# Ledger of designs, part 336: VH-VL binders against q9umr5

Target 1, 268 residues: q9umr5
Amino acid sequence: SYKPVIVVHGLFDSSYSFRHLLEYINETHPGTVVTVLDLFDGRESLRPLWEQVQGFREAVVPIMAKAPQGVHLICYSQGGLVCRALLSVMDDHNVDSFISLSSPQMGQYGDTDYLKWLFPTSMRSNLYRICYSPWGQEFSICNYWHDPHHDDLYLNASSFLALINGERDHPNATVWRKNFLRVGHLVLIGGPDDGVITPWQSSFFGFYDANETVLEMEEQLVYLRDSFGLKTLLARGAIVRCPMAGISHTAWHSNRTLYETCIEPWLS
Key: E = the ipSAE of ESMFold2; O = the ipSAE of OpenDDE; V2 = 0.75 times the mean of E and O plus 0.25 times the DockQ between their complexes.

## First folded at step 17 (VH-VL)

Design ke79 (framework fv_nofazinlimab; at its last fold request DockQ between E and O 0.79; V2 from the best seeds 0.84)
Fold by ESMFold2, look of step 18:
Structure ke79 (fold): chain C 268 residues (1-268), chain A 122 residues (1-122), chain B 112 residues (1-112)
Amino acid sequence: as target 1 above (268 residues)
Amino acid sequence: QVQLVQSGAEVKKPGSSVKVSCKASGGTFSSYAISWVRQAPGQGLEYLGYIIPIFGTANYNEKFKGRVTITADKSTSTAYMELSSLRSEDTAVYYCARVDFDEYGSYGMDVWGQGTMVTVSS
Amino acid sequence: DVVMTQSPLSLPVTLGQPASISCRSSQSLVWRDGNTYLNWFQQRPGQSPRRLIYKVSDRDSGVPDRFSGSGSGTDFTLKISRVEAEDVGVYYCMQGTHWPRTFGQGTKLEIK
């Protein structure tokens, strides 16, 4: 029988968004137990990411306990950061495939299509003033906001992303790396037409340097230092990169070709 | 210069709701936060919660057990605080205050509204 | 919640003399960026509160230089070097580092 699948949604999202993904799994892997976690829906997805991680941790423990052969995670957008933190903080996780659907793994530095109708395009250059404050860090968007022009502020203020990336010292960094490395496969999915994740290469652990030139995963300091295990995973052949053009941010979980190409092979 | 002008005094019955407005002028409304603070007669200051209008969501003090709703309307540069299931101990002056996100890290409610008296009585 | 404790709660002061107000927090107010988000507010009779001091010691615009703040970690002080008649009112410390933000009980300053 197939390993259970746990699905974690993104910002302003809910479990209903994954109805097509559930259909695809049922058709190709009949009998698979799929749980789409119904926590932190809608505006609750703006709560601090560590609060979300704690809530999702409590939800996944009984599912993992009932599946000693392992589980798979499919994690969308902001949910991919929640899931990566889960893999770090849980010393007893049994995740085989961690499937990251267009997640801002190295952070976000861009005006999302959802935000462009709310404020001028230039606001991304000033959002660091809010996000790198005690007030801003109480919202999930700011927990992974990564302004390449204010890297010192990012490193000092980030309550979440700088910690799970091993960019700022903390007592659990070694244990978190060990826990994360227990994953069987890391499946990275994203593409240039996403329209929200900025740069889109963040879904593959790429990100801007100070000139807004994208450095790929292997050029990132966190990779080179192996801060949380990316270099080790790549050397094991455990990282799968599955880019796909022509898919907008809201369509990753409702595209059959993407499912068949990038997701289906990893749902053993 | 930023100014915060609040709606007028209200008299309410227990069990009802009140909605206080806070209209901002000056500055960029989406670039700061609006806090809500109350003061019962002869008492100190009590923090209710805040909203960052650019995110469109608020944080609430747990003490109010989900009775407080804080919203913002960017098109009118106005923040709102609604308190439901009113009790006599909710009688207070309700203030809005701006939290500015400047380069100096000054954050601490630098501009205050004039206050709105809410009286809850049978 | 971080408890903010002020002393004294009542402070009668002779005109022209100094005044000192203490504020203690139940935990450190140093945020991860190294800054300490401790603020002081003045509320004159019948008025809205007004910020005097932010980040422990930084004076807000238009605040007279006779007001000064000091302290670190958990212990903080507001000083008025020479009290004037317009200084009567209630003074509050507030911490902005931790959620929820919390105020001290207030110190009522009066001219004796």
Scores: ipSAE 0.821, ipTM 0.914, lowest interface PAE 0.8, mean pLDDT 91
Fold by OpenDDE, fold request of step 20:
Structure ke79 (fold): chain C 268 residues (1-268), chain A 122 residues (1-122), chain B 112 residues (1-112)
Amino acid sequence: as target 1 above (268 residues)
Amino acid sequence: QVQLVQSGAEVKKPGSSVKVSCKASGGTFSSYAISWVRQAPGQGLEYLGYIIPIFGTANYNEKFKGRVTITADKSTSTAYMELSSLRSEDTAVYYCARVDFDEYGSYGMDVWGQGTMVTVSS
Amino acid sequence: DVVMTQSPLSLPVTLGQPASISCRSSQSLVWRDGNTYLNWFQQRPGQSPRRLIYKVSDRDSGVPDRFSGSGSGTDFTLKISRVEAEDVGVYYCMQGTHWPRTFGQGTKLEIK
């Protein structure tokens, strides 16, 4: 039998967005129990990410308990960050494959068309004033806003990303790293035509330097310091990178070719 | 100079809902947060919640258990506060106030509306 | 929730004399950026609240220099060096560091 699949949605999403993914899984892996977690939908997805992590944890614990053989996680967009944090705080998770589907794993610093209604171009450069405040950090999008021009503010004000990355010291850093390393495989999916994740390399733990030059995962401090286990995972062959061009952000969970190439192989 | 102008006084029955508006002028609405605070007669100030208009959603004081809804219309630079299941204890002056995300980072409510009296009476 | 405790609650003052209001928080108001988001508001009779002080000690524009804020961590003070008739009203401290935002009970300043 196939391991259960748990799906975590992204910003402003609902379970309905994953109807095609469910169809693909049922066709290729009949009998798979797929659970799309219907939590923090729509505007509720703007709740603080730690609150979301707690809610999703409560939902996945029973599922994991009933699946001693392990489970797979498919986490889309913002959901990928939620899942990474989830795996960091759970010392007893049994996740075989963690599939990060076009997630801003190293943060977001963009004003793409998809988010333009939220972040006008004129606001991107000044959004740090909102996000790196007690007021802004009450919203999920600010929890992973990563302004490369205000690194000090990011490191100090970020309530979520800086912590799960181990970029800011905290008492749970060692334990979280240990927990996260329990994952069997980390499957990173994204692409240059995403149009939302900015830079798109964030889905592969790449990100801007102070000059907005994109550096790859291996050049990031979090990797070099192995602050949450990326270097260790890579060394043991547990990281899979699956880039794909020609896919827009809202199509990652509905593209058949992407599913067959990047998702299906890890649903054994 | 930024100004906040609120809608007029309301008289409501218990169990009904009230919606108060707060129109901003003289500034960039999308660069602010709009907070809502109420004050019962002869009492202190109570924070209800706030909205960051560009985000399109609000953060609420859980004390109100979902009875309060704060929204914003960027096209009209207007914020709204709706309170449902009204009780006599909800009788108060309701204020909107601006939180400015300036370069200094004051993050305080530096501009207030004139207040809206909401009376809940059977 | 963070509890803000003001003292005194009633403050009768003679014109020209100084006044002092204390505000204590149940936990530190220092945020992770190192700033302390403590505000003081003045509410004159029949008017909306007006911010006087932000970040413990910074005065808003137009606020007379006879008003001053001080303190750190959990203990804060608003001082008026020379009380004037226009200073009559209720003063509130408010913390902006923790959610939900909370106010002190208010201190009613009156002229003797």
Scores: ipSAE 0.908, ipTM 0.953, lowest interface PAE 0.5, mean pLDDT 95
Fold by ESMFold2-Fast, scan of step 17:
Structure ke79 (fold): chain C 268 residues (1-268), chain A 122 residues (1-122), chain B 112 residues (1-112)
Amino acid sequence: as target 1 above (268 residues)
Amino acid sequence: QVQLVQSGAEVKKPGSSVKVSCKASGGTFSSYAISWVRQAPGQGLEYLGYIIPIFGTANYNEKFKGRVTITADKSTSTAYMELSSLRSEDTAVYYCARVDFDEYGSYGMDVWGQGTMVTVSS
Amino acid sequence: DVVMTQSPLSLPVTLGQPASISCRSSQSLVWRDGNTYLNWFQQRPGQSPRRLIYKVSDRDSGVPDRFSGSGSGTDFTLKISRVEAEDVGVYYCMQGTHWPRTFGQGTKLEIK
């Protein structure tokens, strides 16, 4: 028998997006209890990430309590950041595999097809004015907007990502790190053809410097300082990196080869 | 400079809904937020919610959540506030106000509409 | 919700004399960026509110220098150095730091 799987969707998304993923899991791990959380669907996905974390926390607690053997998380896009915070704020989570499916772990900076649907005019260079304000921080997309040309504003104004990544000091940082380190495996998935997550290496904790040159995870201060446990997890052998080319942002949860290569092995 | 012009006064029956418009002229509509505030006769100011037009969605004061809907039409530079299930205590002047995301970091309501009187009576 | 408390609620003042209005918040208005988003508004009879002060002490364009704001954390003051007839109206403090945005009860300034 297999551990239950909890699925957390992304921005402007709903449980319907995971019908193929559910089919794949049923084929390879029949009998797995899969719960796709249908909280914060559609436009509600724009609510502040800390509010979403609290709502999803309330939903996952009874599922984890019924599964003393542990659970797996599959968290897509923005949902990966929700799951990052869940693992930090929960003192007693029993998550084995945290599978991050093309999530902007170090933030988002780019006028991608996704942003063009939200903002028909290019907003990349000017979105910092809105996002790094009290009003902007009351919307999820601003909670992980990371403008590399205004890093000082990001560090000072970010109410979510800078805190969760340990880029800005927080009273709870030590407890959050301890809780996050309880995870069995951190499975990172993403790729260069995603077209939405910018830079795509954000899914692997890489990000732009001030010149928009990507620095990988091992070059990040948050890794070097082990701010929330990445260096410890890597040393423990608990980080899995699974990049795959040829997959667009909306196809990560519906590609069979991706599932068999990057997800299936971690669903014990 | 930027001006906000609101729709005219409304008289509504209890249980009905009202939709007030706020048209912006001057400036770039998508570069700021529009807040909605009300004032009952002889009373103070009460915050209803706001919209950032470029995000296409709004945040509502919990007191009004479920009854208030704030929308924006970027093509006409117009924001709307709709309040449903009207009660006599909803009688008030309703104001729209701009939140500018400028270099000064003011993030306040610096330009206001003229107000729209909504009277709820049987 | 953050409660904003003003005092006095009624302020009769003689022309040319100074006036002072206090505003106290139930929690700190310092945002994570180190800025304090405390505003002061004036509402003349029959008119929309007009912002006078933002970020505690910065005057809006066109606001006379006789208006000044001061304070920190939870305690704020609006001062009018020499009250003029046009200053009659209700004054509101307002916090922009916390959701939902909240206003003080208002202080009615009247000429004696």
Scores: ipSAE 0.830, ipTM 0.920, lowest interface PAE 0.8, mean pLDDT 91
ESMFold2 (binder alone), look of step 18: mean pLDDT 89; pTM 0.916
OpenDDE, look of step 18: ipSAE 0.903; ipTM 0.949
ESMFold2, look of step 19: ipSAE 0.819; ipTM 0.912
ESMFold2 (binder alone), look of step 19: mean pLDDT 89; pTM 0.919
OpenDDE, look of step 19: ipSAE 0.903; ipTM 0.951
ESMFold2, fold request of step 20: ipSAE 0.804, 0.797, 0.795; ipTM 0.910, 0.905, 0.904
ESMFold2 (binder alone), fold request of step 20: mean pLDDT 88, 88, 89; pTM 0.913, 0.910, 0.913
OpenDDE, fold request of step 20: ipSAE 0.907, 0.908; ipTM 0.953, 0.953

Design ke8 (framework fv_nofazinlimab)
Fold by ESMFold2-Fast, scan of step 17:
Structure ke8 (fold): chain C 268 residues (1-268), chain A 122 residues (1-122), chain B 112 residues (1-112)
Amino acid sequence: as target 1 above (268 residues)
Amino acid sequence: QVQLVQSGAEVKKPGSSVKVSCKASGGTFSHYAISWVRQAPGQGLEYLGYIIPIFGTANYNEKFKGRVTITADKSTSTAYMELSSLRSEDTAVYYCARVDFDEYGSYGMDVWGQGTMVTVSS
Amino acid sequence: DVVMTQSPLSLPVTLGQPASISCRSSQSLVWRDGNTYLNWFQQRPGQSPRRLIYKVSDRDSGVPDRFSGSGSGTDFTLKISRVEAEDVGVYYCMQGTHWPYTFGQGTKLEIK
């Protein structure tokens, strides 16, 4: 009776990370068919996001076709951006709840714990040189790198985020907006203690201005212009914001209180 | 100034693997990419793949995917290209080259290694 | 894959005379940032390739001003205003706009 749930993992991650989430779902919604997609695992998560969108699209089509009453998506970290694009490119998706677990929806700009592990020296201010090139755009992390001090380069070079956010024109923008608006609920989850997603408000469509002051969703041009439907969804009552303090980046899918508060209510 | 120094010539039998090294000196190793290009005797240049050391992973030309592995060791500022299931057709000079991310991003390979001859013969 | 076609493939030139090499791509090399990732390399006999030109027309440090690059979209040219003996070698155009990155077949410049 419960709608199937499709889970999409994040950067350097795999389906194994969701074992606790599956346990929670089984406890509260026994009988739910949960499919954790085993695509682009580990280092393969660095492949271009449009390549990942194509692969995940092929995997979700048969699942959606078998569930005429609809499905739910739970998409973690980078996976939330994959799911954003899926909802836009699929003319026939039947997603009820899109649950975004600490995903950098407006992009990433920070050399926090995760980036410092990748980079021995802080490279936040210089990563734009790598990312905004043809070579860099062949890697997923560069597809959503959003340097607020080089917004012109971001707008021109981004192969992914600037397009799905409607920040740069695309021939399919009108169709993508129409498709995205078919979603039942957009459930946004994130928090100040994440330690990886920078700024953490990116999970709620907030982001840095040129002075690194965070502007919330309702102050963003993408919202004000309703570029891909955020303003329409908010007016419809379809956006749910669920911030929670005290949760680190790798704990969003394994915290019981977070699950009960922010995820469980949207899995009917 | 950056210099790339490659390992010495190799003679291999068909079916074996070869691993060529490329050591960078000068500059910040993690700040650029290392490309691998080969040239069969008397032939043109063919792009195998490249690694961005700070990301720890590589992008491969589909023609070589499954046979080529490119890695980097940031502690020794060394990139490696390993080619498996060697055939006579893999006989070539293998070059590493830096992709320098200057003020506006990468445009191409500005510093090249001296090349490593790999001969595959029975 | 983007096909890069050079002409001529063999270029005999008299010392002190100009030389010109054409490079055509099977699709536009203008990337979405407005830049064109077209490069030219020189390979002297027995040596590694050396980049002469990047971004269609920008010369690398130490490259003599007798070398110049021009072109747009799909049609590019490398010119040497006055060929010198040290210019003998093979010249390659290369596109870095579309993965996988590809080279032209090469043009062998010889002194006649």
Scores: ipSAE 0.793, ipTM 0.900, lowest interface PAE 1.0, mean pLDDT 90

Design ke80 (framework fv_nofazinlimab)
Fold by ESMFold2-Fast, scan of step 17:
Structure ke80 (fold): chain C 268 residues (1-268), chain A 122 residues (1-122), chain B 112 residues (1-112)
Amino acid sequence: as target 1 above (268 residues)
Amino acid sequence: QVQLVQSGAEVKKPGSSVKVSCKASGGTFSSYAISWVRQAPGQGLEYLGYIIPIFGTANYNEKFKGRVTITADKSTSTAYMELSSLRSEDTAVYYCARVDFDEYGSYGMDVWGQGTMVTVSS
Amino acid sequence: DVVMTQSPLSLPVTLGQPASISCRSSQSLVWRDGNTYLNWFQQRPGQSPRRLIYKVSDRDSGVPDRFSGSGSGTDFTLKISRVEAEDVGVYYCMQGTHWPFTFGQGTKLEIK
């Protein structure tokens, strides 16, 4: 029998977006119990990420408890950040594969096609003023807004991403690292034609420097310092990188070739 | 200069709802937050919630969650505050106010509307 | 919620004399960015509140320099060096550091 799969959606999204993914899983792994969490849908996805983490935690606990052989997480876009935090705050998670579908793991800096209606083009350079404030940090998007031109503000103001990435110290950092390191596989998926996640390499823990030049994961301080275990996971052979061109942001969960190449092999 | 102009006074019965508007003129509506604050007669100021128009959603003080809805229409540069299940204790002047994020966030309401008196009586 | 306590609540003052209002918070108002989001507002009779001070000590444009803010952590003061007739009104401190944001109960400044 196959391990249960838990699916966490993204920004302005809902469980309905995953109907194709569920079809693919049923075709290749018949009998898999797939739970798509129907929490923080639509505009509720803008609630602070720590609030979302608490809600999703309450939903995943009974699922994990009933699956002593482990579970898999498939987490899309913003949902990948929720799953990052779940793996760190849960002292007893039994996640085998954590499959991150085009999630801004190092943050977001850009107003793209998908976010165009939310972020006017002129706001990209000025969003740091809103996001790095007590007012802005009550919204999920600001929790992972990472302006490379105001990195000091990001490091100090981020209530979520800077803490989860170990970019700012936290009393629980050692426990969070230990918990995260229990994951069996970290499967990173993303690509240059996503059109939303900016830079797209954020899905692979790459990100802009102050000149907007992308530095890959192995050049990041969080990797070099092994702040939450990326270097340890890579050395263990537990990180899988699966980039794919030609896939737009809203298609990661509905492309058969992507599923067969990047997701299917990790659903035991 | 940004100016905020609110809708006129309302008299409502207990159990009804009221919707107050706040129209912004001057400046860029999408570049700031709009706060809603109320003041009962002879009393102090109480913070209800705020909206960041570019995000299209609001954050509410837990005391009013479930009764207050704050929305914004960017096409008309207008924010709205709707309060439901009205009680006599909701009688107050309701203010909208802009939260500026310029010059590194001089955070605090720098421009206020003129206020809208809402009277709840039977 | 963070409780903001002002004193005095009633402040009769003679024209030309100094006035001082205290504001204390139940928690530190230093946000994790190192800034303190403590604001002071003036409300003249029949008018909307007007912000005088933000970030403890920064004056808004058009606010006379006779108004000054000071303090740190949990203890803050608004001073008027020489009270003028137009200063009559209610003064409120407000914290914008911890959600939900809260106001002090107000200090009514009256001419003696």
Scores: ipSAE 0.797, ipTM 0.900, lowest interface PAE 0.9, mean pLDDT 90

Design ke9 (framework fv_nofazinlimab)
Fold by ESMFold2-Fast, scan of step 17:
Structure ke9 (fold): chain C 268 residues (1-268), chain A 122 residues (1-122), chain B 112 residues (1-112)
Amino acid sequence: as target 1 above (268 residues)
Amino acid sequence: QVQLVQSGAEVKKPGSSVKVSCKASGGTFSLYAISWVRQAPGQGLEYLGYIIPIFGTANYNEKFKGRVTITADKSTSTAYMELSSLRSEDTAVYYCARVDFDEYGSYGMDVWGQGTMVTVSS
Amino acid sequence: DVVMTQSPLSLPVTLGQPASISCRSSQSLVWRDGNTYLNWFQQRPGQSPRRLIYKVSDRDSGVPDRFSGSGSGTDFTLKISRVEAEDVGVYYCMQGTHWPYTFGQGTKLEIK
């Protein structure tokens, strides 16, 4: 009776990370069919995001087909960007709630503790050299790397985020917007103690200007132009903002209070 | 100046694996990529894949995916290319080459290793 | 995959005369940043390839002025204004715009 839930993991992650989330859902919504997609795990999460979108699309089609009343998406970290693109490229998705768990919706600019394992020396000021090249754009991290000091390079070189956010024109933009607007609810979750997503307000479509001052969603050109439907969704009452302090990046899917406050209400 | 030095020639039987090394000296290993290219005797160049050491993972040409593995050890500034399930058609000189992410956008493969001859015969 | 086609495959030239090699791609090599990642390599007998030209027309450090690259979109040319004995070898064009990156078949330059 409850709509099925599809879970999409993040960078260097796998289905194993969602054990607690599945326990919470089973306790509050017993009988819910939850599918944690076991694709692009571990280092395969570094594959280009468009490749991941295609693979996840193939996996979600049969699940959506079996649920004529709709499905819910819970998409964690990088997975939230995969889900953004899925909702845009699928002409026939039946997603009710799209729950974005601390995803860098406007991009990432920062060397956090999570990324310092990957980047032993702070590389944020130099990553633009690698990322905004044909070689770098074959890796997922570079697909949403958004250096506010090289915004012209980001706009011209990004193969993924600049396109799905409508920051650069694309022939499919009108269709992508129409498809995205079919979503019932866009539930945005994030917080200041995440420690990985930088700026953390990227999870709420806020981002740095050239001086690293954060501008909120309503001040972004993508919102003001309504490039993929954010302004329309907000006017419709379909955007839910659920910030929570005290939660580190790897704890969003395993915190009971977060689940009860921000996720549970949207799993009809 | 940057120099790439590869391991020595190998003779392998069909069905075995080969692992070729490419040690970089000079420059900053984390600020470039290492490409792997092969050349069969008397033939042209074929791109196998590349690794960006700072990301710790590689991108492979689909033709070789499942058989080729490219890795890098940042502490020794060494990249490796391992090719499994060898066939006689894999007989070639294997080259590593640097892709520099400089401010000029020169990219490409400006510094090459000396090449490693891999012979696969029964 | 992008197919790179070179012409001619064999290029006999007289010392001191000009030489020209054509390279054609099956699709445009202009990347979304407006740059064209077309490279030219020289391979002398028994040696590793050496990059001569990047981004269609920019010469690598140490490459003589007599080598020049030109072209746009899908059609590219490498010219040697006055061929010298050390120019003997195989020349390859290579595109770095579309993954997987691909090379032309090679043009063998020989002194006649």
Scores: ipSAE 0.763, ipTM 0.892, lowest interface PAE 1.1, mean pLDDT 91

Design xe1 (framework fv_acimtamig)
Fold by ESMFold2-Fast, scan of step 17:
Structure xe1 (fold): chain C 268 residues (1-268), chain A 123 residues (1-123), chain B 106 residues (1-106)
Amino acid sequence: as target 1 above (268 residues)
Amino acid sequence: QVQLVQSGAEVKKPGESLKVSCKASGYSFTSYYMHWVRQAPGQGLEWMGIINPSGDDTDYAQKFQGRVTMTRDTSTSTVYMELSSLRSEDTAVYYCARVGIPFSDYDWGFDYWGQGTLVTVSS
Amino acid sequence: SYVLTQPSSVSVAPGQTATISCGGHNIGDKDVHWYQQRPGQSPVLVIYEDSNRPSGIPERFSGSNSGNTATLTISGTQAMDEADYYCQVWDSRTYVFGGGTKLTVL
């Protein structure tokens, strides 16, 4: 019997987005209980990420309780950040594989069509004025906006990402780190042709410096300080990196080759 | 200005296949999901399916599964809908329509529609 | 499968308020979109997500959605508003359209 799989969607998504992923899992691991959480769908995905974390936590607790051998998480795009916080706030999660599908783990700094639709007159260079306000932090996308040219504002104003990354101090940081470290495997998936996640290396905990040069995970202060356990996980052999070219942002959950290469091996 | 321009009217015989094109302009073609909807003469709107122009993945209404195929060509910003094994009941105006928010296959309403392609299927 | 019920026709005098209903089980829990289709023309989105107007749609158009009925309201109805009106929802794996309502302004 296979461990249950819990799927958490991204911005403006619903369970419908994972129809192909469910077909692939059924074909390769028949009998797997897959629960795609239909919470914060569509426009509700704009709700503050801490609100989403609380809602997903309430849904996930009974599923984990019924699976003493553990569960797997597959978390797409913005959903990967929800899952990171979820694993930190849960004192007794039993997640084996946390599979992060093209999620902006170090944040987002891109002129995407999401931003053009939400803030038509804004550019990535001036969005910091909206996102780092109290009003802006009521929107999920601003919770992980990470302007490399205004890092001081990001560190002071981010109510979510800066805290879960340990980039700003929080009273619960030690407990969050211990909780996160209970994960069996952190499987990171992303690629250069995503077209939305900017920089795409954010899916692998890389990010821009002030000159927009990408620094890899091992060069980040978050990693070097081991703020939430990345260095410990890497030393344990628990981090898996699975980059793939040729996949656009909305195709990660519907590409068979990606599934077979990066996801299927971790669904024991 | 967003425009969806469809191919011209067709007359078909039962058993033949139909292929309608829809050329998009005025926006990022690969950022928005595209739908196909048809309307029989004097009847209401009927959803046929959805295509992701960036990933080329599709989903079809149950009624059309096995007969419909949706494809795209990113070099020409064009989506296609092919319907095979045509019946007289397939006589309809066929529309392409864009979903109203980028990168989402969720229910946002269809903000732009093509002009429609009349297909008449008769013996 | 999910079914949306609309009246086949609604008649209103010029300048009066027209109301078009869209019935569905617990439709108040869904987002309802409304389309206007004039003879020989493509549908036009006039209301999205229950009550929001796209740019360019007159303030005369409004929408509401509660319980088992969504409603499209057109105040100060004009001859140009003569058209078929369709409601639409998302249900699980498909888009569902109502049967359409012919609005006659006489």
Scores: ipSAE 0.768, ipTM 0.889, lowest interface PAE 1.4, mean pLDDT 93

